VH-VL binders against o27280. Designs and how they scored, part 392

Target 1, 266 residues: o27280
Amino acid sequence: MDSMNVPEVLEIKRIVEESESVKTFIFSWDFRREVRPGQFVMVWDFRDEKPMSVSLIDPVRSEIGISIRRVGEFTDRVHGLSEGDLLGIRGPYGRGFELMGRDILLVGGGIGMAPLAALADEATARGMRVDALVAARTADELLFLDRLEAAGVNISTCTDDGSCGFKGFAHERLLTLEENHDMAAVCGPEPMMFQVMRILDERDVPAQLSLERYMKCAVGICGQCCLDDTGFRVCAEGPVFWSQELSRVREFGRYRRDPAGRRVPW

## First folded at step 15 (VH-VL)

Design za66 (framework fv_libevitug)
Fold by ESMFold2-Fast, scan of step 15:
Parts: structure tokens; sequence; C-alpha cells
Structure za66 (fold): chain C 266 residues (1-266), chain A 123 residues (1-123), chain B 110 residues (1-110)
């Protein structure tokens, strides 16, 4: 697995500004190598290395995209780069989403739409009907709407402030949407995912959820990505989990771990 | 709609050069998203990939390690074809030779194949 | 021999399910897409499955592919007499820097 463990130095081919705080960095990719929606890569700026979800998988153009939200020193440096600059990419890592059935519901919050945008492309390419619930704090923070529309996705939006679509939270909007889907995929803040999971469980819709906890740890042997009751290592066994498995984890939706490993409420 | 038509000699003597051509219709040999492959098949070794050629802003050639020192794959944009030259042949090179397209390149596998050419290496 | 290992033969009766395995390593199937080809007697191979589990237009849905770790499988449900053919898996191998094929599986429909 040398090709997964050693960073490749790749040139930034194109940068797409998704919002004021989010950019997608696009690289040429050798599609003999497998990459699946829901996987992540380690992005190396030659100082620090951070995990980032794959948000574009385009074998026709031979491109992958990695969407990065500006949240600190590393991401500020990466956001300062231009087309033609170099980044190290290692991976992909993690288990991707599995697709089954004829129709899928996507529920994404903020940057959580990044891996779901790649999944939407895959689902539509397989002939599935795709419904997406896109949630954010404000209209300006809704991500990938044009891309989802171009793919033929049925889009619903909600914003906390009511500036676009339903005024309220994702789970409140979900209660007003169609109940019948063969599966769902969910990615966003953990409290949102917990509420969405409960509704989908009551509807008997099998759901896969992508845990942002992998942002803390890129290797499964470090132990920092372990879940409370099951001992799952997110980087090795996730970041994508089925809802039935997560329903048994007492930390999910209630507690997170700080850098010292202490339980902190959401 | 895309078709690949092979031509070349069916008998080659040991130590000589094997030369085959694959003519393309319904696509361009310089299509940015395609790759053009040579593959052979023998009872003793099964299917063996020999190499490929493809165009982005320039031409690229990739060859299997086992034949790399003896093989050349040449695109010809004016005739819309690509050829295989395999030098210093031995009886072990006796096989059915196929040309094949990848489209789009890398991801989609070899979606269109030529009819095959049996090449016997014998005195 | 072959870098990818397939059973040399498989058999089934009409209407049954048959699976054909393809085993590799981390240098090939573990990191790279898998493809399946069907070869009828006297013809060129035909692409049956690409990118692990995708079907080209015109391939019946009774053919499916899957991949787990360093192994892949081709499944044929509702087996028919016309499925009698040789089946080959293919991937890329990074240590060889080239495409590699399995040794092939002769499927007999009894």
Amino acid sequence: as target 1 above (266 residues)
Amino acid sequence: QVQLQQSGPGLVKPSQTLSLTCAISGDSVSSDSAAWNWIRQSPSRGLEWLGRTYYTSKWYNEYAVSVKSRITINPDTSKNQFSLQLNSVTPEDTAVYYCAREYPRDYYGMDVWGQGTLVTVSS
Amino acid sequence: QSVLTQPPSASGTPGQRVTISCSGSSSNIGSYYVYWYQQLPGTAPKLLIYANDRRPSGVPDRFSGSKSGTSASLAITGLQAEDEADYYCQSYDNSLSGYVFGGGTKLTVL
C-alpha cells in the first residue's frame, strides 16, 4: 500500500470558491487508483498534515476535488495558495459510502455537504433518484447547490435564520419531507446527525453517517478516534457508519473528545 | 459506433519484428479522454497487457515491464490509427493480438476491442 | 504465473447463482479498480463490469461485481446457457506499473 502511505506532490489545477469560507482544490488523479465518496485524504502543506474529505470524483476529466473550510492556521495557509502551487496528498483513507436501492436521501450540514456532493454524483451516475436536504446557518453558507442541480438532484434547503428555504434546523425540515427512501446518507455537525438519525430510524430508512471526528486523527492506530461504547477507530473502521451501530454509542450526539481525550458536551 | 480494425502479417520468423496496425473509426486517436492498448492472448500465459498510448497536451506511452525493451506503440493522427512493433520475436510471442480502447481513460476499462490477429512466430 | 488468481473452472445449472473469485494483493486489487471481461469462443473479450461494480450499457443486471480488501467477485444470477464462456478479471499493479489479468475461469453451464 505504498501509494496510500507516501504523500504525492500534486499541482493545484483549479480552485473553486464555494463560499466565503470554503474552497475546493482540484487535482489531476490517476483513476486506476480507487477513490470512493466518503473517503478522505491527508493534505500536506509541507509543514502540517490534516484530513480532508474528497468532494469531487470526476473520472471523465480525471480530477479529484478536496473542499476545505477556513478554520485555523493550516487552512488559512492552504486558502492562500493559487493555481499552480503544490500540495502533498496521501490516501485515500477510510470506508466510503455504500449505495443500495433505487433512491437515496442526502442530509448535509455546512461542510458536511462536501462528501455528500461526491456521493450525489455517484448515485445519479448509477441511475438512482437523489433527494438532498442542504442545511446551513445562512443562505450564503449553503454549499454545492449549483452542482447538485446540474446533477439532477431534488433539492430542499433550510437555514437557521430563514434566509433560504425552511427556517429552522435540518431535522425539523426532514419531518416535512417524503418518508420513503431505500437509504440515506448524513454528514454534518454531530448533534444534527443524531437528530436526523433518530427520525430515519423511526421511518425504517437505513442510514450511513460520516463522523467529523476523523478530523482529529488520520491513522487508526492512534486511538484518538475511538467511540465510547464500541471501541471503533473512526479512521480504520469509518468514518462512515450505519445508523444501527451508532445508536448504541452513548457519546454520539452528546459528547466529543478534546485534544487531551476528555469528554466534553456538544 | 466506435470500431477497431486490425491488420498485419500472421507469420513472423524468429528474431524479426512483429508489426500490427489498428485502424480507428468513430473516434479520434488523439481524443483527450481515450487510451489505446495492445493486449495479447496465448494458451500458456492467458491475457497479457503490452502497453498503451494516449494524448493529452502531448503523447504518452506506457509499456509492460516484460516487453518494455522490445516494444514500441506509435499513434498516427493523419491515418487515425496506432501500431505495435515488437522486436526480436521468439516462439514465446506466438499469440492472438488485440487492440482495445479505454474511454474514458483509466476508469472505464477496455470498452471496445479489435477483432484479434493470430501471429505465429515460426521458421 | 498470473498475478491475480482465479479458479480455472466453475459450473452451474440454468437459473442458479454462480460466483467467480479474483484474488490479489495490496499492490493491485487492494488499491486499484477491478474489471471483468467475458470471452465467448472465437471472439474478443467483452467488457462486462468496470470500476468494481459498474455495468456498461447492454450488460444484463444479472451480472454484478463486488470487491472487498484484496479480492473481487463476479456474480451471475439466473444462469443461462449463453453465459458459458471464459471470464477474466483485470486490475492495475503498482509494483509492475501496468495492467494485470487473472488466469481466467472457464464457466460451464450444465
Scores: ipSAE 0.716, ipTM 0.863, lowest interface PAE 1.0, mean pLDDT 88

Design za67 (framework fv_libevitug)
Fold by ESMFold2-Fast, scan of step 15:
Structure za67 (fold): chain C 266 residues (1-266), chain A 123 residues (1-123), chain B 110 residues (1-110)
Amino acid sequence: as target 1 above (266 residues)
Amino acid sequence: QVQLQQSGPGLVKPSQTLSLTCAISGDSVSSDSAAWNWIRQSPSRGLEWLGRTYYTSKWYNEYAVSVKSRITINPDTSKNQFSLQLNSVTPEDTAVYYCAREYPRDYYGMDVWGQGTLVTVSS
Amino acid sequence: QSVLTQPPSASGTPGQRVTISCSGSSSNIGSYYVYWYQQLPGTAPKLLIYKNDRRPSGVPDRFSGSKSGTSASLAITGLQAEDEADYYCQSYDNSLSGYVFGGGTKLTVL
């Protein structure tokens, strides 16, 4: 964590409705401050503060975006806001993605496409060839397809119900795609990421995976961000990890932790 | 490609005003994604950022604290250039002066530089 | 006096690795991007590294940047004679509300 630990009250400049359950909130940003794909910010609605991944980094417009899925009380309140309303933003925090090589595969599930959309913009700006596998339960939950297409990304889709693209799970679709990538970045539900990681490991493709663990403390000292076997803390050592680091974590893909740090099954 | 070309006098007497211009080709001085900087370099103080000008919905000027009371940076959209005026110069203002672009502003650093102008302040 | 601290000189022989450090504080490098510039004798500085670790088009991959906490480093691998130059780091300082540069490092290729 290299960020300032002071929230700024920012005006919502624009809201993009990505789907029925996902909105991107866009703010003017001082780009002298660091922000990298894969980092997160703490979003404060003046009642509660929650971590959200940065999904848009647009230095030409001087804007950042954060994409928020409606899943509970906090996100329901934020989704009720309008352009011109205020939110507190603190950060960015965490380890971002690292880019290497000439070719990258992005594998995103649901809201996990948010940090990967920002990474796609960075990778294409660096002249990399970008292939994206975008996965969701249904066609209307596929995110950022127009933005990825506009950036020149080669897109494959899959939906659990077969309503768009391949019918099945991300790892099943990945088995039918070509294997030539210098690296991969993966973000989505942990069971999906575990299966994808195993395939990429077999193909000898180094992968970075972004974990959305329960985070209460943005300064990285809370035990709730701890992974089982290794003691890694998402907010201090993540949220982005190399696949080699995660291959030795027994809980990855099998258990998650509640706010009290207790194991719960997926 | 974008190019910056500097012009102005190289010799200035103490107490007078230093005036330099930077002509822009390949981009617009009013491009809302760019910022236009003045930087100087001397053996005693190294590289010093002096200030910048840029346009969004209006013009903004930002100046280094060390020169803020004496400096003015002015854009000229009709000539596609920006200038530096530094008042009440002393021998300590002797330096090579550079103009430079940031694009995009605040994010990518100073990607294009002028050739530099040696300014000597002496009586 | 410079706000960011660099060693005044560095040296190496062709083919070796050289690193140049840039040290700051929480008001600058700890919160803001770091940039590196190369200055050949008699020329304007040239942007070498932006956003801590990115290379502009045309900069060889022998040059790399990194940042950790309040410090940054420029690494040059496979050192060549034409790399002999002055190198400057730059960041933004929120206490000064302005851009700040390091004092520069003169790299000599032996």
Scores: ipSAE 0.100, ipTM 0.627, lowest interface PAE 5.5, mean pLDDT 86

Design za68 (framework fv_libevitug)
Fold by ESMFold2-Fast, scan of step 15:
Order: sequence, then structure tokens, then C-alpha cells
Structure za68 (fold): chain C 266 residues (1-266), chain A 123 residues (1-123), chain B 110 residues (1-110)
Amino acid sequence: as target 1 above (266 residues)
Amino acid sequence: QVQLQQSGPGLVKPSQTLSLTCAISGDSVSSDSAAWNWIRQSPSRGLEWLGRTYYTSKWYNEYAVSVKSRITINPDTSKNQFSLQLNSVTPEDTAVYYCAREYPRDYYGMDVWGQGTLVTVSS
Amino acid sequence: QSVLTQPPSASGTPGQRVTISCSGSSSNIGSYYVYWYQQLPGTAPKLLIYGTDRRPSGVPDRFSGSKSGTSASLAITGLQAEDEADYYCQSYDNSLSGYVFGGGTKLTVL
């Protein structure tokens, strides 16, 4: 009888449009309940339930935020909601990021910047120096730049098409940035995370990576939440993993699973 | 710069009502970000949370299950204070009683405490 | 009968690291933030740690908090004579719908 598994019907207090395809839904939260950057919640629209990363943790305003990208029927319905409408929230679930040292690097791709924005807020509140590399395909898909700037984060951007900042991929931009960080946190497309991890490993920077590819799975019952070699379950043991843990997983950066459980290349 | 000042009798007879007051300076009892707690401490039970009161759009009171049938915590906005009433006291209610603030409520813990009042329940 | 379990005593020598444990369950520490308080003789408790691992202004960085599963720890590095005090953990318990404290740990500096 875990209290975290009981869905609570919450009123949408505020909606922030992050981009044409991403909105952050803000709710009042009981901050006696622990919630950490890198954790996720199950969002229920009274028809379907989907996992979403926590992107805002604001104990001063007693607010939690969940950022949702429009990609299908469920997210289209949720994007149609207004302030005052109701959603079910269950959780939080999963292992969050751990902060260590004084100087940290965040590397986010697309919607992967959402959990990293919450982490940036926590790290800066603790007096840490935060460098963020924000990557996307185009300038319109760069997320949370205003929040990161407001938090005092040192921001670098890159886009595949060169429409903002460095023209190229995140790992190419990372090669031009300072090497001295106590830790890194990485979230985005798995091929990006694999390349970034390799560079950080070469630099002897311990990295934590968030695997959002399995976030559509139900907690604890879905086979797609399992990683191949180690039997890790993203919902139970992730979604955040240390790079040392991921180095033992054959599938990381190479394969994903389709709904039938078959290996599909990235 | 917030201070809590406690007042009330230190000796209460068994079966009577224990009554204590906590006066607030440097903050408002109706501050919507705060909660106002009563906590007691005895050698046999250690620290024991008794309850809290707080204001958002209306007043809320929450009480520990162990005392819920006997306890009332009452805010007084005109005097900027809150009180504790504990009915039908027994020797087991002998303790040092503290008032304490949470600010901001929930996440931040009890950041300011009163000086404590030793209450002895004895004839 | 405390809902959260702490060792009744702990000890260390000046300059060393000491840790104080606080054990609970899924209904409290497993789901909720942990707080730590220091109580010097004759005084009210003072908040040392909030939000499991954060320090209020004025608390030295040699005090730190952590949590793993249903257990929390307070760590004191560079132990000083002035640290001799009682230490209490606190969390919220959803089955009791209220705040709960540990039984306290008396720290002696040898």
C-alpha cells in the first residue's frame, strides 16, 4: 500500500508555452512529499496514463511542473486543456539525479532539457557553478533558455542546422568546451547521450544519463522498461543511470525495442 | 528576525485543561506561506508533534492522532498569536511544550522555535 | 515508541567523521523529506538540515544529510567539542497523517 501509487486529481494552476510543441503544466504540490530532479510522474487524463518527467520543482511557490511534448493522441488532448482543468498525477517514480562537487555540466537535447532544467534550479540554489549545453535540431526546439538564464546558468547552444549557436551536434560542441567539471548530467536522444558519454569518460568526468525512451511504459510491469545485459528496469532502477552502469549495457546507443520486443537500430 | 514568545501556567492539575499561548513578532500568524506548530518533549516520549494551524484562503488545523480528541490549536489574528488547549490532562502530558514555525510550509521544516514551557501535571 | 529509529548514543573524537542514522519505512522516510535538528542543553532544537540534504543559512558545511531507501543519515565531518548535543531526525508519516520524530541520539565528543 504505497501512497505514491494513489493518483491524485490536481487542478492545472498555470500553463507555460515553452515552444510550439512543448507546454509545462504547473500544479500545487505538497512538499512534504520528496521529489527530485530526474524523477517522473504518471499523468492521467481520465482515459490514458503516460509517464512525464518533472521539469519544475519550486518549494517557495509550492509548485511542481510537468513538461509535455505534443507527439500523439494523449499529448494532443492534454495540450488542449486550460488553466482550471483537472489531471491525475501519480508518483514521483524512479531514481533522480545526484549532485556532487562544485562545478557541473548539463547536456540536454530537445525535451531532454526538461528534467535538466529542474536539476539546474537545484544546483544553483546550492551555490554550484552550472554550465549547460542545450542542443536541438533547430532554434525553435531549444527549450528552457529563459529559465536557465534566470537561474544564473552559463549557457551554450547548438543546433543541427546552425539556426542558433554552434552549427552541429551536441558532442561536437562539447569538444570545444572546458574540460573541468566535477560531474555531468545528460538527457536527450540516446545516440546523442552515447557520444557525449564517450567524451566525458575520456575526460574522467562522472556522468549521469536519463533514459527517456522507456518513459511510455507502465511502472514495474512493462518489459520495455528492462535494459538487456544487466536486467535494469528503467522505471524501478532508472531512469537516471551512472555512465559506469550504462557501459555494461549492450543496447545503449545502438538498439531500441519495438512494441514486439525486437531490436531496432537507432 | 522572527521571534516566538510562549506564555502559560507551568502547573496544571489532572483532568483540567492545559492552555498555552505563542506570541509572534516579525511575521503574521495569517502569513499564507507559514504554518504554526505545537511540539512537546518528555524523557519518556522524546519529541512529539501535536499539531499545526495555517492560513491559505481559509484556516486549516491538523492534529496528531494521539491527541486529536483532546487538542485545539487556535490562531488569533488580532493579537498575532496562536494557542494550544489540551483537555483532560494526565501526568503523561508532563513535558516541555514548544511552539515552532515552518516557513515556507512543508518543505523547510521548523525554522524558528519558542523558548519552551515546562508544564507539570500534578496535584 | 518512536516511529523513526535512531541509535540512542554516538561518539567520536575531535577532527573525525561521525554519522547518525535514522531508520523508517515507506510510509515516512521512503516517500517524504527528512529534517535534522540539533539541541544543546537547556535550549530549543535548532534546524540543521531540511529537504533531506540542504542546510539553512548559518549551518556549517561540515554538517550534511543523505537518504537511501527508508533510512537517512546525518554526517558531521571535522567533529568539534561544540557538536556535543542531542540530534533528532524528523519526517512526515502518511499512515499517521502527521510529523514524526526519531527518538534522538546523544552525541559525545571524547
Scores: ipSAE 0.673, ipTM 0.835, lowest interface PAE 1.5, mean pLDDT 88

Design za69 (framework fv_libevitug)
Fold by ESMFold2-Fast, scan of step 15:
Structure za69 (fold): chain C 266 residues (1-266), chain A 123 residues (1-123), chain B 110 residues (1-110)
Amino acid sequence: as target 1 above (266 residues)
Amino acid sequence: QVQLQQSGPGLVKPSQTLSLTCAISGDSVSSDSAAWNWIRQSPSRGLEWLGRTYYTSKWYNEYAVSVKSRITINPDTSKNQFSLQLNSVTPEDTAVYYCAREYPRDYYGMDVWGQGTLVTVSS
Amino acid sequence: QSVLTQPPSASGTPGQRVTISCSGSSSNIGSYYVYWYQQLPGTAPKLLIYGKDRRPSGVPDRFSGSKSGTSASLAITGLQAEDEADYYCQSYDNSLSGYVFGGGTKLTVL
């Protein structure tokens, strides 16, 4: 009996190289099982298991995609795999994004564009107008620009070093964009998301933000899965939260936790 | 346009085998995104999914637990059709039998249906 | 016997909104998509809703689907006489390893 908490061993059907450091791994998926943008899966290489956001949801081809950035031993091993190799996939887990209104703003930083790319596909399929602010440190770290363009998304870019688009941070670029949107979705480094959230709150734009840092606690309860004042567990009640929920969390944008559970400033 | 056309006997005696075929036009039975289903409908049991067949790298058959020991669903690529065989029938197998396509498989639901065949199991 | 529970009947007047419920469990509706079908007398069922809330070509926007926890609902706004039919929900059930249907709801337009 297949269940959400038992890994399914799936064959890597196709690999898309998004950049020198990011690959999207594509698997056949049984769409009798719901998958929504903003949800994540546990990826198991038969040694370690790590959470990864779903970046492609394609029921026409019966495929899901999972985008993985090379940042450590696990991701280095997974990046060494080829089409035809096997990975274990468990899930999906977490609360997905909710869509409302006619216009949506997406704000993504680095690999945070992965879940937002899946959301962009869903929003455009529903006939929404989609504007995306794609942010990265450098031009070669900007992700999914061709995919967003193909979906009909209106794209703005910024890079910290000015190598593509606006020179500066996402929140600085957002201040130059005078659009009113019915909602926003934000995913990226937590300090970026905090600054973006504050601007959207002042503009009275409801926003959903995806917290990737705590997804490692998908099974069980631990200090890293709990948000400070509210006791929200990212694996159970997230990773997607509305901005009004995060405004009550003292740690958001200020602190993270080390492996011992101690608060460490960003 | 895709069409499904059913054929088979309307009367079957108890203990015999019920055999129905579903001919496909406008699509291939081996289409890699499709699945081909048998469903029946009776006043006593309502709508009941019986099973499906589909092709990826090989043929897969999936059957409802209630009929698994008696049922076979077979694709025929040469005739572009799929069949239902239900063994050891009883009066409880009296129903309208439908074939139906899923496309894309697992997501879209049963988007194209055959006309239905009323099968009466009686001596 | 049906695995998913629907009310046996529902009714409304032209122009009214009606909703038809479908109740299941964590092994079906709680984890999987819910499909809705319309069946007119003497015809095969017709797909109305798939995915989260998608309609095949030719199905009016008056039909919409929703799901919360282990329950789903079909909403029909601006009810019309031609909407009088039987309506069935369907999902996948992991414990049975197969598709399951509701018992059907006969909608009468008064």
Scores: ipSAE 0.005, ipTM 0.502, lowest interface PAE 11.7, mean pLDDT 85

Design za7 (framework fv_libevitug)
Fold by ESMFold2-Fast, scan of step 15:
Structure za7 (fold): chain C 266 residues (1-266), chain A 123 residues (1-123), chain B 110 residues (1-110)
Amino acid sequence: as target 1 above (266 residues)
Amino acid sequence: QVQLQQSGPGLVKPSQTLSLTCAISGDSVSSDSAAWNWIRQSPSRGLEWLGRTYYTSKWYNEYAVSVKSRITINPDTSKNQFSLQLNSVTPEDTAVYYCAREYARDYYGMDVWGQGTLVTVSS
Amino acid sequence: QSVLTQPPSASGTPGQRVTISCSGSSSNIGSYYVYWYQQLPGTAPKLLIYGNDRRPSGVPDRFSGSKSGTSASLAITGLQAEDEADYYCQSYDNSLSGYVFGGGTKLTVL
């Protein structure tokens, strides 16, 4: 008898080093239990629990992958683990991506490419044409290029410093790319996603965006949120939202809140 | 091509043990990409999953709560088959019994089924 | 009683779209993949849909599956006489630690 709310202690089967700061941890998964691109799991190191997006879904091998960027104490500890070590996993949680049409554009920034890599695998398996814009600060931080290429994805890259592909930001590169897509999926830093969303809205391309800060809403920690000073509420479970849902959220892409609740520009 | 061929008696007396065998061709009973199921079908209860056996690093068996005290599912690697034993049968066990493969590529959907065996429990 | 609820019957005419529902709970469909099986009289069930919305090789694209929350649906477009059969949904139930089937829907082509 398994409950989705009870952590299962799983052995790390394989670790893939994606970059100097990113690793993908691969676990056996019971594929009777649904897992979709865009969903996340709670990763428990027996001290702290953090939400992490699912970056690999492989029913043939009965494996899932979770890609983790080293950004603090928890992730530093997890990065110190080896194959054979144990982690607690519970979930999956959250609203996953929906696929429609024949053509999809993926726009990923940094670690935001992780859930999009899982989506790329699903979209290609369903016979969709997949174009991916992979953005990072430097060439060394571009993620999943070999995996996307192996899946038959059409890849465009951009780096802030010009070390690989287009020199500039994701939205600047997007302006130079073909306009025809049935849908898009976007994940990365919130300012990047805001700019990309605006361009896709102008092109009438429906887009889904994955927001890390709303992963807690999907597990019921803040099931109903007030996101602006006018009293508007976002009552949907994250982390994936349609662009139409986000277009009315004044905070999105403009400011965040510090621990005291004060507005801080991105 | 994977095929499942069932064999066993179609008539069993009340209180006796129902025994059926499912012979596998085109796959191995110890394949780590498959699990091997017994399912029955009756007009009163519809389709009922009874249990499954599968191999990873070792053999595992899972059984439906309703039959757990009476059921055994046994793999036989030398004959490439698996069997069902259901003890202390009653007329309520009268059903068409199917073996079926779950397959990892199909998200553990039951992609191949045996032909079915009608088992009547009657004196 | 089946844990997953299907209508006992459905009907349509050739060329029509027919939908068969399958309703469950958070312990099954809400957390686990849904599968659909077609059973012609006197035959074993045949896997028609797996993983909520995927078709095995050889299944016509007229058959599609979908899932929303704790419910799933099988849709048949361009209904044909050959589609007359019993249809069963299946999922896993974590409270029972086992597979569960719907009660079946007898589809009649009028």
Scores: ipSAE 0.606, ipTM 0.806, lowest interface PAE 1.6, mean pLDDT 88

Design za70 (framework fv_libevitug)
Fold by ESMFold2-Fast, scan of step 15:
Structure za70 (fold): chain C 266 residues (1-266), chain A 123 residues (1-123), chain B 110 residues (1-110)
Amino acid sequence: as target 1 above (266 residues)
Amino acid sequence: QVQLQQSGPGLVKPSQTLSLTCAISGDSVSSDSAAWNWIRQSPSRGLEWLGRTYYTSKWYNEYAVSVKSRITINPDTSKNQFSLQLNSVTPEDTAVYYCAREYPRDYYGMDVWGQGTLVTVSS
Amino acid sequence: QSVLTQPPSASGTPGQRVTISCSGSSSNIGSYYVYWYQQLPGTAPKLLIYGHDRRPSGVPDRFSGSKSGTSASLAITGLQAEDEADYYCQSYDNSLSGYVFGGGTKLTVL
């Protein structure tokens, strides 16, 4: 297992520009190694290492993709790379999504559509009916619509400003959609996920939610990845949690942590 | 519709080279997404993977550590087949030998198998 | 011994559920996909399950796979007489840099 926890230096095979702020970096992958939608990898630029969700799992082409939003020094450097450049990749890590039933609702906000795009591919390959609610602030920030359409997904969109689809928030749009799904998967900003979870709970739809907070270690041995009350560790027991598990976490949807570990409102 | 047809001698003497071929129909040995495997089966060791060959931009060969020093797997694009050569055989190499395809390679497992060839190593 | 451990035999009656286990380690099943093969007497193995839990076209849905930690299981529901066969698990092992098989389980339908 030392070989699984040492970064492999991989060549960037292809870069897809998803939006002005998001790129997907595609690598050749040995698909004898397990990788599931909802899992993440550690991306190493030979200076810093950051966790990134797997957004493409393509065994036919022997490719994985990682989608990265430009938000700081590390991601700015990675966005400056070209096809043929090298990155270190280790993992995958974390608990992936579980699929059950015949139909699934995906609810994604912004970059949260990245792991859900991989899940959509797997769900359609298993013969499931897939409905996706794709939410963003503006039309330019809606992600993966072409991939979802190509996969045969039934797509609904909403934007805060009304520039594409429903004008409003994801939870407001969800209230206008049909209620009958065997399960749901949700990924996006925590306040959005909290509101969506509440609606799905009222409809008795079991939901899995992917948390990006506290992903500071890949092996689950540091306390930084711990949730309140339950002791769940995002990198060891997550990042994917069932809604029943998250309903017991007092901070979910209400508070975040500053660098000193203090509670601050979202 | 893909089929694999094996051929080769059923009796080999100790210290000699075992040679088998696997003829492919319905696919190409140089198919980018495929890998072509040799596996053997004996009562004492069960199923044992010996190695594989596959093409992307060039040919790659992977061999099981237990046979790596004695084994060669060779693709032949002109005849659309691949072969196994196993040097310096001993009675412990007595087994039913199978060729098998992975398609797509790695993830999907060995979806098509040849009929098997019983090879006995004895004097 | 095989790198992957299976019980040498299993049995059941028609209509019932049978489960066959496959135990490995972190160097194989813990990190790599598991495959299952069925072998009828006098024939080559046939792929039943790939990617831990996926069925190829033509495999009945009464066959299912699962994986937990370093172990995998093959479940057969609604057992039928034609299911009497040898069953093998397979994975990849990073310490050996190669594919590894279980020792096989002979399933008898009583």
Scores: ipSAE 0.670, ipTM 0.853, lowest interface PAE 1.3, mean pLDDT 88

Design za71 (framework fv_libevitug)
Fold by ESMFold2-Fast, scan of step 15:
Structure za71 (fold): chain C 266 residues (1-266), chain A 123 residues (1-123), chain B 110 residues (1-110)
Amino acid sequence: as target 1 above (266 residues)
Amino acid sequence: QVQLQQSGPGLVKPSQTLSLTCAISGDSVSSDSAAWNWIRQSPSRGLEWLGRTYYTSKWYNEYAVSVKSRITINPDTSKNQFSLQLNSVTPEDTAVYYCAREYPRDYYGMDVWGQGTLVTVSS
Amino acid sequence: QSVLTQPPSASGTPGQRVTISCSGSSSNIGSYYVYWYQQLPGTAPKLLIYGYDRRPSGVPDRFSGSKSGTSASLAITGLQAEDEADYYCQSYDNSLSGYVFGGGTKLTVL
């Protein structure tokens, strides 16, 4: 069998507390096996398996990191683990980000900064100039600011409540930023991504967006990963899409589907 | 600067053992971030990976399936070198033999190569 | 024979873009990094490209790599006479549990 379809049981080497609700779990990794920013792995706690984005790719230390937000039973159990405990990791899966040009803008909301933190590391290692707009509801929910600063990233922040940086939403802050970029990468809530994409399109900046809404199955047919107009499967054809691809999807940023498949406004 | 220097006989008789050494300067054979490879090149087979040795908490040796029954790669920490031993050679083993480093191991590929040693298997 | 397939030859004129392909399968290129090496006559191979189209220090930016599915490509832009050499791709193959090389491409600068 293909080794990417069989979970490896890996020891948790280190745990970093990113916030009260987010932890990064760090594992040794065989870097003959390709992993790209924007890809995800299936994390198995020997009861359930869930997709999680790769947030750290460090071939010099032979480490990967997976950042997990506490939102339910599975993530509660995983957050209860300690260094030395075991987890199953399968993958990576999905389309990763592509880098081009000399300058990149990253726009991340909440846990959406996780895949963008890995991308920032790669972009800076390639000698690109990296600007990051980091958005959250409150200052306590801004993620990876220390990693981005250490990497030499130029950081702007915004919070809904004004507790750090610009008071308002990511797209409102983006309108006050006048620098041009060769490309952008965006990850966060779909309403945020839709409004950011619209601004970047008007500025003629090619953008890649990571669509993480329904990533429940990494293998085979998954109806919850499909987008209405195009039939795109997030886990197979995504999760990273170019803005030109997403502009043709009527549902993007307007509607989502609940677990029962109903359309519901954001 | 890391350098690899190869030594060994250029002519080996069929059925005998081919022995080559690769001396390392500028790095340690027991460096936990490196792996030490043997590769050969012939007109008929092109480039062919033979195997590698590396140290983490203990020594590991990995060998290509095509030569696994005949090959041994041994590190020598006291001399800071590693060797290739290939048993029961035939004329098909005639090739230029290279030693090479991976650093960091697995990710970077073969970043430093020895100068190569032409080995002819003939009576 | 090699498990990674390269064209045996390629050619171009100075200033041109040349692309060399490397085709594999899910057991190698589909899951593992691809590396590219340049070999000038009488010398050992030199690493040109590793992970995500990255170049070691000293390799000009006119050399780039790409990968799609089970295939990889080396692109050389602004081709120069000194680029005339043999080029080899390399990956890891999980069914063989070892590194594998392509058969090599002889690039001629016309």
Scores: ipSAE 0.580, ipTM 0.798, lowest interface PAE 2.1, mean pLDDT 87

